# VH-VL binders against q8zy40: the designs that were tried, part 39

Target 1, 190 residues: q8zy40
Amino acid sequence: MIVGVVDYTVGNIGSVLTALKRAGAVPVVVKGVEEAGRVDAVVLPGVGTYEAAYALARQFKEVVLEKPTLAICLGMQLLFESSEEGGGQGLGVFKGRVERIKARKVPNIGWRYTHVVKNSEIIAEGYYYYLHSYGVRWGENEAYTAYIKLEEKYVAAVERGHIIGVQFHPERSGRTGLELIKRFLAVAKR
Below, E stands for the ipSAE of ESMFold2; O stands for the ipSAE of OpenDDE; V2 stands for 0.75 times the mean of E and O plus 0.25 times the DockQ between their complexes.

## First folded at step 14 (VH-VL; framework fv_regdanvimab)

Design g7 (at its last look DockQ between E and O 0.75; V2 from the best seeds 0.00; counts 0 for: pae E 9.4 > 2)
Fold by OpenDDE, look of step 14:
Structure g7 (fold): chain C 190 residues (1-190), chain A 127 residues (1-127), chain B 110 residues (1-110)
Amino acid sequence: as target 1 above (190 residues)
Amino acid sequence: QITLKESGPTLVKPTQTLTLTCSFSGFSLSTYGVGVGWIRQPPGKALEWLALIYWDDDKYYTYSLKTRLTISKDTSKNQVVLTMTNMDPVDTATYYCARIEPYTEEGWLPYYGMDVWGQGTTVTVSS
Amino acid sequence: ELVLTQPPSVSAAPGQKVTISCSGSSSNIGDNYVSWYQQLPGTAPKLLIYDNNKRPSGIPDRFSGSKSGTSATLGITGLQTGDEADYYCGTWDRSLKAVVFGGGTELTVL
């Protein structure tokens, strides 16, 4: 399976590429919509600033709506309607607003137990690695699949059809993260 | 000084509902990370976890008794209540409540340990 | 029925070291912190070890905990008569979404 990793970030996407390879996929870096149209699935990575990322990611909205998509951290945040960070506009795939998190320590960094409240073929309950200062507050929403408990509850994962967003970094979450990626790929192959 | 104390009937008839109250002091169930759990121990047997409630009203039950158990809290009264329906002689045990305290600074975990226990209350189910 | 497995009993003479094992799986000990509890005869359990190897205030350093893979171990050095009790391991099971205890180990001081 060819998986396009969208390159809209200033950060290193090497870990994502490596994780995809380990999961059995063939990752390719995607810089444009046409390239994204040629792959089987898409990954939105999560390193950089919201505003800079959105400026480049906005062109991929249709691709996200059409192809199996795994959005990671900032990538997930971009899927929502708005953000307190940067220009504030998101892709609007999911309802909700990205806001600065309330936590004992900000940014939230490290392994956190992730509660899964809705059945998912991809998202499994367990520990994942987080690195973020912003997030979506937990609430009633059909797409909200999992949460973490900081000083408040924040969305850890969203799911709608073929679109999966995770606030954590599966590529940095050891075996748990790798298995999640494998499950995503398995579902994407259908 | 943290204390917990279980109260309720010590004798229950079969099919009746048991209601136990855990009254605590020295801490608040509004504090981030704090929880209160119920554990029982039949005479001469091992500890059996029953239920847990956290500061944010998140609740967990042992699967085998989930349909019979209800846990609730009154933060203003520093109380946690456990109800167990359809009691049977097999449910005869000492029932404990205990505090779950967040010991780590690495964020919330589902279980930190039960650091303070009540003395327990013995409940006998008999006709 | 029991998710965590402990030896039913251990014994040693005063001053010696004993270890109590607790065996689980990836869904509990493998991924979560282990706690140990001491229960003296006729009393409520007391937290002895938390977070695999940490001691609450008041617990002497004779008590230690460790974890490796899906197993945990409680160590007691300088065994005293007062250590005669039942010991339980406990942790969170992510599959069951429940706290799970071992079957308990009876420690006898010879």
Scores: ipSAE 0.019, ipTM 0.652, lowest interface PAE 4.3, mean pLDDT 91
Fold by ESMFold2, look of step 14:
Structure g7 (fold): chain C 190 residues (1-190), chain A 127 residues (1-127), chain B 110 residues (1-110)
Amino acid sequence: as target 1 above (190 residues)
Amino acid sequence: QITLKESGPTLVKPTQTLTLTCSFSGFSLSTYGVGVGWIRQPPGKALEWLALIYWDDDKYYTYSLKTRLTISKDTSKNQVVLTMTNMDPVDTATYYCARIEPYTEEGWLPYYGMDVWGQGTTVTVSS
Amino acid sequence: ELVLTQPPSVSAAPGQKVTISCSGSSSNIGDNYVSWYQQLPGTAPKLLIYDNNKRPSGIPDRFSGSKSGTSATLGITGLQTGDEADYYCGTWDRSLKAVVFGGGTELTVL
């Protein structure tokens, strides 16, 4: 399976490319909508600034809505309605607002137990690696699949159809993260 | 100094409901990351975890007894209450409550370890 | 039955070393931190090891813990008669969404 990784032009996507290869995918770097339209699935990586990522990601909104998508960290945040970071606009795929997290330590860095509250073919309960200063507060929403506990509960995963967003970095989460990526690919193949 | 103490009836009859209270001092369940759990030990047998409750009211129960157990807290009274329905002679055990301190240098976890235990209370279930 | 397996008993002479194993699966020991508890006769359990290999304040360094794959090990060196107790491993199991304990190991110092 050909998986397009969107390149925001800042940050290093090498870990995502490596993880996709290990999961059995053929990753390709995507910089334009035409290239993204030709791939089997899309990854919105979690590197770069919100402003730079939004400027590019808004061009891909139609592709995200039509193709299996895995959005990681910053990529997940872009799918929400707005953000305190970098200008306040989002793609509006999921309801919610990205805010600076309320936690004992900011940024939230390291391995955190992720609680899954809805049956998911892709997101499994367990430990994942987090590195973020912004997040979406947990609340009642049918798309909100998983959370973590800081001083408040924050969304760790969102799902609707083949669109999956995670606040953690599965590409940096060892075996647990690799298995999540494999499940994403398996579901996307259907 | 952190202390926990179990209280409640020491004798119950089969089919009755057992209610146990864990009263503690030296910490608060309003404190981020803290929890209290219940563990029992039948005479001469192994420890069996029953339930736990965290500061944010998240609750977990041992699978085999899930339908019989209810755990709750009263943060202002520094108390955690365990209710176990439909008691049977096999439920005869010493019941412990313990503090769960899940906060570590690597972040919060649902289980870290039970770092302070109460002395236990023995409950006998007999006709 | 129990998801964590420990030997039912171990024994050694004073001054010697003993190890106690705890065998589980990927959903418990493999994915999660392991704790160990000492229960002296007639007393409540006491936390001996947490986070796989860390000791609470007041626990001497002759007690140690380790984890490899889906197994954990408690080590006790310089064995003393006061170490006679039951020892339990414990951890989280993500498939059960529950805390699990091993069946316990009775240590005899003879």
Scores: ipSAE 0.006, ipTM 0.631, lowest interface PAE 9.4, mean pLDDT 88
ESMFold2 (binder alone), look of step 14: mean pLDDT 90; pTM 0.934

Design g8 (at its last look DockQ between E and O 0.04; V2 from the best seeds 0.00; counts 0 for: pae E 15.5 > 2, placed apart)
Fold by ESMFold2, look of step 14:
Formats: structure tokens, sequence, C-alpha cells
Structure g8 (fold): chain C 190 residues (1-190), chain A 127 residues (1-127), chain B 110 residues (1-110)
């Protein structure tokens, strides 16, 4: 299974590539829509600046809507309508606005218990690694699958069809993160 | 130098099972992203892709022949084997194996580009 | 029947230029890289162009490839009698989940 990892040209995607390989995928780096034509699934990684990531990711909106997609951290945030980070636009795949999180310390760093509120083949309840300063407030929405509790509840995962977004870094979450990636690949392969 | 060579029977009877072996050197199927494909060419006709197998044992078959084809690899022997059941005279063709390399000097691995081909083996199916 | 369409034959005199077209759809050429193969008489195919427009080592720059929309083109300039061959385009088709080839184009140098 070929999985395209979108390279925003800022930040290091090495951990994502390694995790995908360990999960049984064949990762390839993609920088444009033409390169995504031969992949079976797409990953929007959580590295880089919001501005650089959005500039490239907006070209991939059709691909994200058509192909199985795993969007990680910053990548998940790009799927929402807008972001306070630099006044940025989002792809508008999910309803909601990205804002600075309310927490005792920002960024939210470390392992947090992730509460899953809907039955999911991919997102499982447990501890995952977080590193983020922005997030989406939890609320009523059938796409909102999981949350974490800081000073307020924040979206930890969203799902619609084969489009999966997570605020945490499964590639840095040990076995629990690896198993999530394996489940994504299994669902995408069907 | 990278080489591939097809071996197997050159004459089979209708209904028999054909087994072809691709033996290769200069690369390994243990290498990340590498694959081997099978292609045939009936006399005077166009190339027809049959099957692919990759380093991680992912396999793809042409839909029209999927029920008749099986592809497998033996990484330690540098071999890929294609089995085709219930042979018919219309299956008379030259059969090629070819390497697929996932990563090239351009930073991409061609998913399906066949960069090195064997010389081919001609298989005739007749009574 | 054929997913990719090529002209059956083309011809030109030594030193001239020819182009060979390959027409497909959004599920193949539109979405994917196109490859070109040269098959000299009595020999196995040889990779001529990869990733739409790139040449492997040893392929002279008088061979070129391009892609626009759902069509691809192989260009050959400075024709030589040694260029007489069949030429095939190939790509992935996401709907069929398969490699597809064109029907081939026979080049004659007169």
Amino acid sequence: as target 1 above (190 residues)
Amino acid sequence: QITLKESGPTLVKPTQTLTLTCSFSGFSLSTYGVGVGWIRQPPGKALEWLALIYWDDDKYYTYSLKTRLTISKDTSKNQVVLTMTNMDPVDTATYYCARIEWYTSEGYLPYYGMDVWGQGTTVTVSS
Amino acid sequence: ELVLTQPPSVSAAPGQKVTISCSGSSSNIGDNYVYWYQQLPGTAPKLLIYDNNKRPSGIPDRFSGSKSGTSATLGITGLQTGDEADYYCGTWDRSLKAVVFGGGTELTVL
C-alpha cells in the first residue's frame, strides 16, 4: 500500500515515514497534486508552520476528499474552517475553528488520556503524545470522535468517511500510536 | 549490472498449468520499495501487464486473469514465480519479467515503471 | 477496449522529428506518471522515458516526453534508422487498480 506523505518543506517528516513503514505501508514523499495520483492514501503531517502547510495543503483538498487521509496535529487543524494561528484559512472539511488552547501550560506537551465518545474502527481510547499550542474546542458534532481535557475539552480526533484527523502524534505515541496507524491502513486498504 | 531471466517450459498443452520463474541478480527483493512484474506479448500484438509483487509481499493482478494467476517470491533465491492455470492457445506469447524500483535518483520511486526487463521466454500453447 | 490509445504507426525521414500521442483518462494519465518504452525488433522493451518527461542514463536528449491533461506525447528528433521500433506508453489506472499499456506505435524511418 503506497501512502503519500505531504512535505510542507518545513520541519522533519522522518518520524512519520518511519512509523508508516513499521505499520506495513510504503511511504512516499509528495510535494504536489500530480505526485498524489499514484498513492493509495495520504498523510498530512504535523510539522512546519501553519502558513507553509496551508499553502501546499489547499492544493490537496480534492485528494483529501477522494482518498483515505490521516491528518496529524497541524494536519488535522488544516481540515477545519479557520485558525487563529496567523489568521490562517483552513480546508473546511470539518466544522470548527482552531484557537489557542486554554491550559496551565502552552504548548500542551506530553502524554494525555484521550477519551473516545463514538465507536471507531481507527481511534482507540488511551494515552497519546501531544505537542500543540492550538486546538479546536469540543462541542456537539457527529464528526468529533475523541477529546482531551485541559482547562476545557478540546477535539483530539475527527472522522468522516475515510478522512481521519488527530491532534496527537501517533508516530511519537509508541505502540498505541503504531496500532492506530495499522488500523488506518487496514481500513484504507478495504 | 542488473539482470532478469525468465525460465520455464516453452510448450504446454491446453488446460495445463504454466509455471515461470524470474531469476534476477544485481538487486534484492529485501530492498525497501523494490518489486518485480510480469508482462506478456502475444505474437504481433501489444504488451499486456499480468502481475506485480513488491518487497513487502503486496501483490497485484490484471483483473481479467486474476482467477488464473498466482505470483510469489523467494527473496533468498532472488526469484519470482508466476503460475497461470488452464492454459489456452490464446495465451501463446512471449513472457517477460521486469524490475520495479520504488526509489530512484530523482527522489521518487516509480510505482509501476519497469526499468529493467528480462529477454523474455516464448510459450506456445498447442495441442 | 484499450484504455490508452496510440496511433498504430508513424513515419518520417532520417533527421526529421515525429511525435507519438497517448490518450487516456483522468483515472490513468490524468492522475499518474506516464512511462514510455522502446521495443526494437526481436528484443525486449526498454525504458525510454519515466515520470512523464525524464530520461534514464544513456537515453539521448533527442527523446522527450510531455503530459497535458489526459494525454501524453513522446517526441523524437533527429531520426535515425536505429530508431525503428515499437513504442508503448504505460501508466497506472486507479479505477482498474492495474498497470495499463497503449496498443503500441510502429515507427518507420524512410
Scores: ipSAE 0.006, ipTM 0.484, lowest interface PAE 15.5, mean pLDDT 86
Fold by OpenDDE, look of step 14:
Structure g8 (fold): chain C 190 residues (1-190), chain A 127 residues (1-127), chain B 110 residues (1-110)
Amino acid sequence: as target 1 above (190 residues)
Amino acid sequence: QITLKESGPTLVKPTQTLTLTCSFSGFSLSTYGVGVGWIRQPPGKALEWLALIYWDDDKYYTYSLKTRLTISKDTSKNQVVLTMTNMDPVDTATYYCARIEWYTSEGYLPYYGMDVWGQGTTVTVSS
Amino acid sequence: ELVLTQPPSVSAAPGQKVTISCSGSSSNIGDNYVYWYQQLPGTAPKLLIYDNNKRPSGIPDRFSGSKSGTSATLGITGLQTGDEADYYCGTWDRSLKAVVFGGGTELTVL
């Protein structure tokens, strides 16, 4: 399976590429919509600023809607309506607002137990690696699949059909993360 | 109160271009998350989706008619226009425009539910 | 032609329950919210159910929706004569990049 890793020049995508390879995919870097149209699935990676990422990622809205998509951390955040970071609009795939997290330490960094509250073929409960200062507050939403507990509950994963968003970094989450990616790929092949 | 109303010719000759206008009130197509779609229904047949345009000018067309359809908006006039080229008697139908909007915080963009419909305009294609 | 499949017709007596099925695939119902529309004779369709199982204002709780896998179901309890109409399911198909409707189901109240 050819997986396009969207490069909006936010963060290091190297680890994502490596993880995809380990999972059995053929990752390719995608910089434009045309290239994204040629792949089987897409990954929205990223650690960076919301505004900068959105400026480049907004062109991939249609691709996200069309292709199996795994959005990681900032990538997930871009899927929502807006963010306090930069105050800009998002892709609007999910309704909601990204806000600065309330935690003992911000950014939230490290392994956190991720609670899965909805059945998922992709998201498995367990420890994942997080690196973020912003997030979506947990609440009643059919798309919300998993959460972590900080000072408040924050969304760890969202799902709607072929679109998966995770706040954590599966590419940095060892075996647990790798298995998640494998499950994503398996579902994407359907 | 939200209303939509379709207007345009009710009789079109084969090969001619149909231009329909959807005039709406009670909402703005500049509002985030708002869209307007066109649906048609041949007499005694099922609904057929044709096209959709969103506030951000994102457009979608039914594949089978994509080459014949053009959807556009004039936000200042609260209008959406649909053009359909090379009309054929098979295109005889009631044409509806409808609004698309989120109902709850659980909604997704794009959303595909039409929550308010116009009454429709009947278009007959005949020589 | 039709991407979603509905039974052409269903019927029941007043007060009874009916269900209308809508069968699709992973690229449509499987991935997206399902909507249901009611079309009374000679009128424009109106939204009956959104987001699989939610009712717009003004829609009685006699109407319900559910989704499982690649199929959706509309339920109508306490059937009334006024429920006689055509019912359509609809959703987005990511492969076609289009809104898709079922063929419609004619509900007759006996």
Scores: ipSAE 0.000, ipTM 0.545, lowest interface PAE 12.3, mean pLDDT 90
ESMFold2 (binder alone), look of step 14: mean pLDDT 90; pTM 0.922

## First folded at step 15 (VH-VL; framework fv_regdanvimab)

Design j2 (at its last look DockQ between E and O 0.16; V2 from the best seeds 0.00; counts 0 for: pae E 10.7 > 2, placed apart)
Fold by OpenDDE, look of step 15:
Structure j2 (fold): chain C 190 residues (1-190), chain A 127 residues (1-127), chain B 110 residues (1-110)
Amino acid sequence: as target 1 above (190 residues)
Amino acid sequence: QITLKESGPTLVKPTQTLTLTCSFSGFSLSTYGVGVGWIRQPPGKALEWLALIYWDDDKYYTYSLKTRLTISKDTSKNQVVLTMTNMDPVDTATYYCARIETYTDFGWLPYYGMDVWGQGTTVTVSS
Amino acid sequence: ELVLTQPPSVSAAPGQKVTISCSGSSSNIGDNYVSWYQQLPGTAPKLLIYDNNKRPSGIPDRFSGSKSGTSATLGITGLQTGDEADYYCGTWDRSLKAVVFGGGTELTVL
């Protein structure tokens, strides 16, 4: 299975590529929509600023809507309507606003127990690795499937059809993250 | 060398509260990825998981006994304490504490294997 | 209340191979790594296998673990009299938010 890793940031996507390989996929770097059209599934990685990332990622909206998609951290945040960070607009795939998290320590860094409140074939409850200063506050939304508890609850995962967003970094979440990626790939093959 | 040792009363009356202490050495519960769990085993029966506490004070309990169980840690003393209220003869068992650790070649991750066990302490609930 | 299912007993002669199954569901074995424990008579359990198929130091390669779907299997080759014990599988259940064990399997060496 060919998985396109969208390169819209200056961040290191090597760990994502490695994780995909370990999960049994053939990852390829995608820089344009044409290339994205040739792959079986896409991954939106997440490192950088929201506004800068959106400027480059906005062209992939149609691809996200058409292909199995795993959006990671900033990638997930881009799927929402807007962000407090930079006052930027998002892709609008999910309702909600990205805002600075309220926590004892910001950024939120490290392993957090992720509560899954909705049944998912891909998102398994457990510990995952987080690295973020912004997030989406938990609330009533059919797409919100998991949360973490900081000073408040924040969305950890969202799902709509073939689109999955996770606030954590599965590529940095060891075995639990790898297994999540494997499940994503399995579902994407359907 | 990593060791754990359970201590507490070996005889408890019905309705009383059991307090068990797990004293350990060779590791710290301040270490990322480390946890300590409690498991009991009634005579001639299977292992039953009771509770788990992690380095970050995250706690989990078996659902059936959740209202009766409290787990806590004192990192400075290398101790984990389990309290169980309203003891009944059916709670007669050998109680073990064990270490749980996160491990992987793909970074840190939780696995729920208990890699080091105490020798257990037998608790009898009887009037 | 048991979430994982094991055969109550297995037996074989010395030198033979035995397998012990552990059946669960998607919320436990399906999505999580399985551990196996050996409990010799009158002793505390000992970790035998972790992460489905990994052996802690000191565990001989006669012991092996595997996982497929929602089931796990412990294999013991070159069975020895000293292997006579109870064996338990265990893992994390994400729906119960708990560690779960099998009912245990009594291995008798004939």
Scores: ipSAE 0.020, ipTM 0.639, lowest interface PAE 3.8, mean pLDDT 90
Fold by ESMFold2, look of step 15:
Structure j2 (fold): chain C 190 residues (1-190), chain A 127 residues (1-127), chain B 110 residues (1-110)
Amino acid sequence: as target 1 above (190 residues)
Amino acid sequence: QITLKESGPTLVKPTQTLTLTCSFSGFSLSTYGVGVGWIRQPPGKALEWLALIYWDDDKYYTYSLKTRLTISKDTSKNQVVLTMTNMDPVDTATYYCARIETYTDFGWLPYYGMDVWGQGTTVTVSS
Amino acid sequence: ELVLTQPPSVSAAPGQKVTISCSGSSSNIGDNYVSWYQQLPGTAPKLLIYDNNKRPSGIPDRFSGSKSGTSATLGITGLQTGDEADYYCGTWDRSLKAVVFGGGTELTVL
């Protein structure tokens, strides 16, 4: 299956492309909504600045609502209502505000155990690689499927229909991350 | 330097509720990455994990007993309390509390080991 | 049934080496770190090994741990009569969201 990886900035999306290939997808780089018509699913990667990413990502809101979507790190944050990091408002797919995380060390870097609280065909409990300074505080919400524990709990994953967001980097999370991507592709085929 | 001590009744009648308190010193449950767990051991039998509470009030219970167990903490008193309802003679055991540290140089782990144990308290449930 | 399987007993002479196995699954030993505990007669358990193969301060290096796939092993060299005890493995199980222990292994020094 053809998976469009949105390229918002000069950021390096090579790891995402490689991970998608290993999971059995045919990744293509998309820079505009026009190119999204050819793809079966979309990935919003976690590269660039919030401002630069939002400027392009807002054009993709309808595509995200229509096609299976995996949003990674910054890409997940763009799906929320707003961010302290700056830039415009978010896409507003999920309720919540992105804020600077409360942790002993910021940014949150490294492998963290991710707690899954809702049954998911895609998100499995386990260790994933994190690299971020901003996050969404955990709270009661049907869409919030997983969290990590820092000084406070932060959203690690969100799901609604075919839209999946993760704060971690599955493309850098070894076998566990590859299996998540494979499950995303399997669900996207239905 | 760090110590844990279990306290509570040593004799309980069937159907009663058991309340055990773990009082500890040398560490705080407000410390990031710290937890306290409860484990029991029936006479002559294996260790059985019961419940666990973390610094952030996250809680886990053994599946077979989860409807009977409640764990809570009072960080200001350095105490963790386990409540177990509907006691039965098969629940006769030595009950231990133990500290878990879950933070490492490589981040948070759900289980790193139970590094300090209390001496245990024996609870007998009468016939 | 037990999530982690250990042999019920092992024995060896003073000075010899013993190993104690702990068999589990991908959701516990496979994904997570293993700890080992020694319980001397009439005492509380004591942590011997954490993080699969690390020793807490005060544990002699004749105790060792290892993990391969879904199995873990405790090794004891230079066996002493004071090592007679029950030994338990423990780990996290991500499917159960629980700490799980093995059934214990009774070590006898002949």
Scores: ipSAE 0.006, ipTM 0.612, lowest interface PAE 10.7, mean pLDDT 88
ESMFold2 (binder alone), look of step 15: mean pLDDT 90; pTM 0.927

Design j3 (at its last look DockQ between E and O 0.03; V2 from the best seeds 0.00; counts 0 for: pae O 10.1 > 2, placed apart)
Fold by OpenDDE, look of step 15:
Structure j3 (fold): chain C 190 residues (1-190), chain A 127 residues (1-127), chain B 110 residues (1-110)
Amino acid sequence: as target 1 above (190 residues)
Amino acid sequence: QITLKESGPTLVKPTQTLTLTCSFSGFSLSDYGVGVGWIRQPPGKALEWLALIYWDDDKYYTYSLKTRLTISKDTSKNQVVLTMTNMDPVDTATYYCARIETYTDYGWLPYYGMDVWGQGTTVTVSS
Amino acid sequence: ELVLTQPPSVSAAPGQKVTISCSGSSSNIGDNYVSWYQQLPGTAPKLLIYDNNKRPSGIPDRFSGSKSGTSATLGITGLQTGDEADYYCGTWDRSLKAVVFGGGTELTVL
């Protein structure tokens, strides 16, 4: 399976590429929509600023809607309606607003237990690695599937059809993360 | 094909510093989750873990020898170096380097354990 | 100094089954995956089992691993003379922040 890793120059995607390889996929870097159209699934990675990422990622909205998609951290945040970070607009795939997290320590960095509240073929409950200063506050939403507990609850994962968003970095989440990626690939292959 | 090979002096005098180099191929220490560890084995005795360095330069040492050990990497050369100070005859052993993939933030064991080992280099400490 | 405990030796006749135990604590085997290593005489250790019960490529299914609580077990069925070796269990100890090995078990094929 060929997986396109969207490169909107918001950090090092090397870890994502490596994780995909380990999961049994053939990752390729995608810089344009035409390239994205050739792959079987897409990954929206990223650590960076919301505005900078959105400026480049917005062109991939249709691809996200059409192909199995795994959005990671900033990638997930881009899928929402808006962000407080720079007051930016999102892709609007999911309802919600990205806001600065309330936590004892910001950014939230490290392994956090992720609570899964809805059945998922891809998202498994357990510890994952987080690295973010912004997030989506937990609330009632059919797409919200998992959360973490900081000073408040924040969305850890969202699902809508073939689109999966995770606030954590599965590529940095060891065995748990690798298995998640494998599950994503298995579902994407259908 | 993944390979590791230990190199360095095979004879060291007491109180001297041992410097061993692990040269590897088939993988990069820039890859996420990858680490290189050192293990030694005195003649006829059990394996003893010494140190580990990861792709992000995170380092861990066995507590008993922590003050004597230093591990470092040169990613561009695909090498990991272990230094051990104040060598003593009791440090006589075969020293191995091995590839490891793990996540110490949560204490995960290597995904494939120490899946590839060097053949080891025998170091004798003697006056 | 040893954190994991193994029997010093086990023995059985060819074709028989042997088990090697590895006992630890909650900070190591209890909370982490266990690996097993085979060391043939005069050779470097070889990964035999990882993630408690998984076999690397090339390891026959005669070798099995299991974990329960703070203990792990290596099983070898259809014992062969070529299985005569030292076997070590290993894992990560979160308290010590170190890789820990057992004392090793010498397997003799009678």
Scores: ipSAE 0.006, ipTM 0.565, lowest interface PAE 10.1, mean pLDDT 90
Fold by ESMFold2, look of step 15:
Parts: C-alpha cells; sequence; structure tokens
Structure j3 (fold): chain C 190 residues (1-190), chain A 127 residues (1-127), chain B 110 residues (1-110)
C-alpha cells in the first residue's frame, strides 16, 4: 500500500516514514493535491507550526475526506473547527476547538495512559508518547474515541470512517504505536 | 494526616446485598489524580482488588465480579460506597478501602500504589 | 493461575538479606509501575515500595525494589524479627483494566 505523507516543509518527517515502512507500507512524500490523488492513504504528520501546516493542509481537505487518513498530533488538530494556536482557523472535519492545555507543565511531554471509551478497530488502550501544548477538551461526541487525563481530560483520538486522528505520536510509541499503524493500514485496504 | 475507615454490616445472609462505606479525611476526591479502591482478603488468603473510583467519576471493577459490584462517591461527605449483590459464603473476607495517588509530572496514571489503607472490616456471610 | 506469581514463602536469619520475586507479563509488570506492600500479622497492608523502586516517607532504605522486563524484585537487607510479614506485589494490567496483586509471600526470620 502506497501511503502519502504530507510534507509541510517545516519539520522532520523521517520517523513517520520509517514507521510506515516497518508497518509494511510504501511511504512517499507528498507536497501537493495532485500527488495525493495517486496514493492509497494519506498521513498528516505532527511537525512544524500550526500556521505553516494549515497553509498547505487546507488544500488537502478533499483528499482527507475521500481517502483513508491518519492525522498525527498537529495533523489531528488541523482537522478541528478552530484553533487558538492558529488564530481561530481549522479545517472543520471534526467538531471541537483546539486550546492551550491546562496542565502543571506545558507542553505535555512523555508517555501517557490513553483511555479508549468506544469500540475501535484501530485505537487500543495503552501507553503512547505525547508532545503537545494544545489539545481539544474531552466531551460527549460520537467521533471522540479516546482521552488522556491531565488537569482536564483531553481528546487523544478521533475517528470517522477511515479518517483517524491521534494526539500522540504512534511513530514514537514503540510496539504499541507500530501495531496501531498496522491496524490503520489493514482497515484502509477494505 | 490521611485516614480511611470502613463501615457496614459484619454479618449478612446469602443472596443479600452488602453495602460498605469508606469514610476518609485528610484528602478530597475533588483533588486531581486521587482515587479510592476496595480490596478484600478472605481468611488466610491473598489480597483481591474489587473496584476503584477516581475524582472524575471514572470507575473500574474486577472482571469476575463486575456484574455484582457498584462503586459510587459522595465528595461532599468524603465517602465512597461499595455495593455487592447476591452475597455467598465464599465472599466472607476482610474488606479494605485505600487511597490511590498518582506521582507523575504530567497527567494521571491508572495505578501508582495504594498509599493509605483503612483498618478493614470483616464481613461474614452465613452458611 | 494468578496473574502475578510470587514464591509462597522465604526465610533467612536475622541480619541477612532476602529477595522476593514477582513474575508477570507485558500487560502488567512490563508496561506499568510496580508497588509492594507489607502486611504485618493482624494488620492492614502498608505501602512499602511504589514506582518500581521508590520508598514512601518512613520506610527505611534496607527495603528496595527493582524491575526488569516482566518481573519485579523486593529486596530486604539487615533482616529483623519485626520484618516477619506477608509481602504482596501489585500493579496495573492494561488487558484486564484492573489492579492485580500477587499471591503473597510469607517471610520468616529464623
Amino acid sequence: as target 1 above (190 residues)
Amino acid sequence: QITLKESGPTLVKPTQTLTLTCSFSGFSLSDYGVGVGWIRQPPGKALEWLALIYWDDDKYYTYSLKTRLTISKDTSKNQVVLTMTNMDPVDTATYYCARIETYTDYGWLPYYGMDVWGQGTTVTVSS
Amino acid sequence: ELVLTQPPSVSAAPGQKVTISCSGSSSNIGDNYVSWYQQLPGTAPKLLIYDNNKRPSGIPDRFSGSKSGTSATLGITGLQTGDEADYYCGTWDRSLKAVVFGGGTELTVL
């Protein structure tokens, strides 16, 4: 399976490319929507600034809606309605507003137990690696499948069909993260 | 100083519902990352964890007894209540409540240790 | 068929050292923090070790803990007759979504 990784040109996507290869995919770097039309699935990585990533990512909204998509950290945040980091801008794929997290230390860094509250073929309960200063407050929502507990509960994962967003970095989460990526690829084939 | 104390009936009949109350002081279930758990110990046997409730009302139950257990809290009274339905003589045990506290720089963990225990209350189920 | 396996008993002379093992799996000891509890005769359990190797205030440094892979070890040096107790390991199991305890180890100081 050919998986396009969107390159915002503001960060290092090497870990994502390596994780996809280890999971059995053929990763390719994508900079434009025409290139994305040729891949089987898309990854929105979690590197760079919100503003820079949004500028490119907004061109990919139709691709995200049409193809299996895994959005990681910043990539997940881009899919929400608005963001405090981005001056109120968001792609509006999922309901919710991205805000600065309420925690004793910001950014939230390290391994966190991730609670899964809905049946999911992709997202499994366990420990994942987090690195973020912004997040979406947990609440009642059909798309919200997992959360973490800081001083407030924050969305850790969202799902709608083949569109998957995670606040953590599966490419940096060891075997647990690799298995998540494998499950994403398996579901994307159907 | 943190203390917990179990209260409830010491003798119940088979099929009855047991209700135990954990009354505590020196902490609040409004405190971030705090929980209270219930553990039992049949005479001469090992500890068995039963249930756990956290400040945000998340709850966990031991799988084998999940259909028989209900845990709840009253934060204003500093109390946690455990109910266990359909009691049987094999449920004869000393029942403890204990506090759980997380010790991390970021976020909550499901378990980090039970740092303060009550004295326990012995419940006998008649044969 | 316990989730966490401990030896049923250990013994040693006063002043000596003992270790108590606790064997589990990746879903419990492997991924999670281990705690140890001391239960003196006729009393409630007391937290002895948390976070694999840390001691609460008031626990002397002759009690130690360690974790390697899917097993954990409690060490006690300078044994005293007052250390005669049952010792339990405990941790989280992500598969069961539960706290699990070992079967307990009875320490005898001879």
Scores: ipSAE 0.018, ipTM 0.662, lowest interface PAE 8.1, mean pLDDT 89
ESMFold2 (binder alone), look of step 15: mean pLDDT 90; pTM 0.934

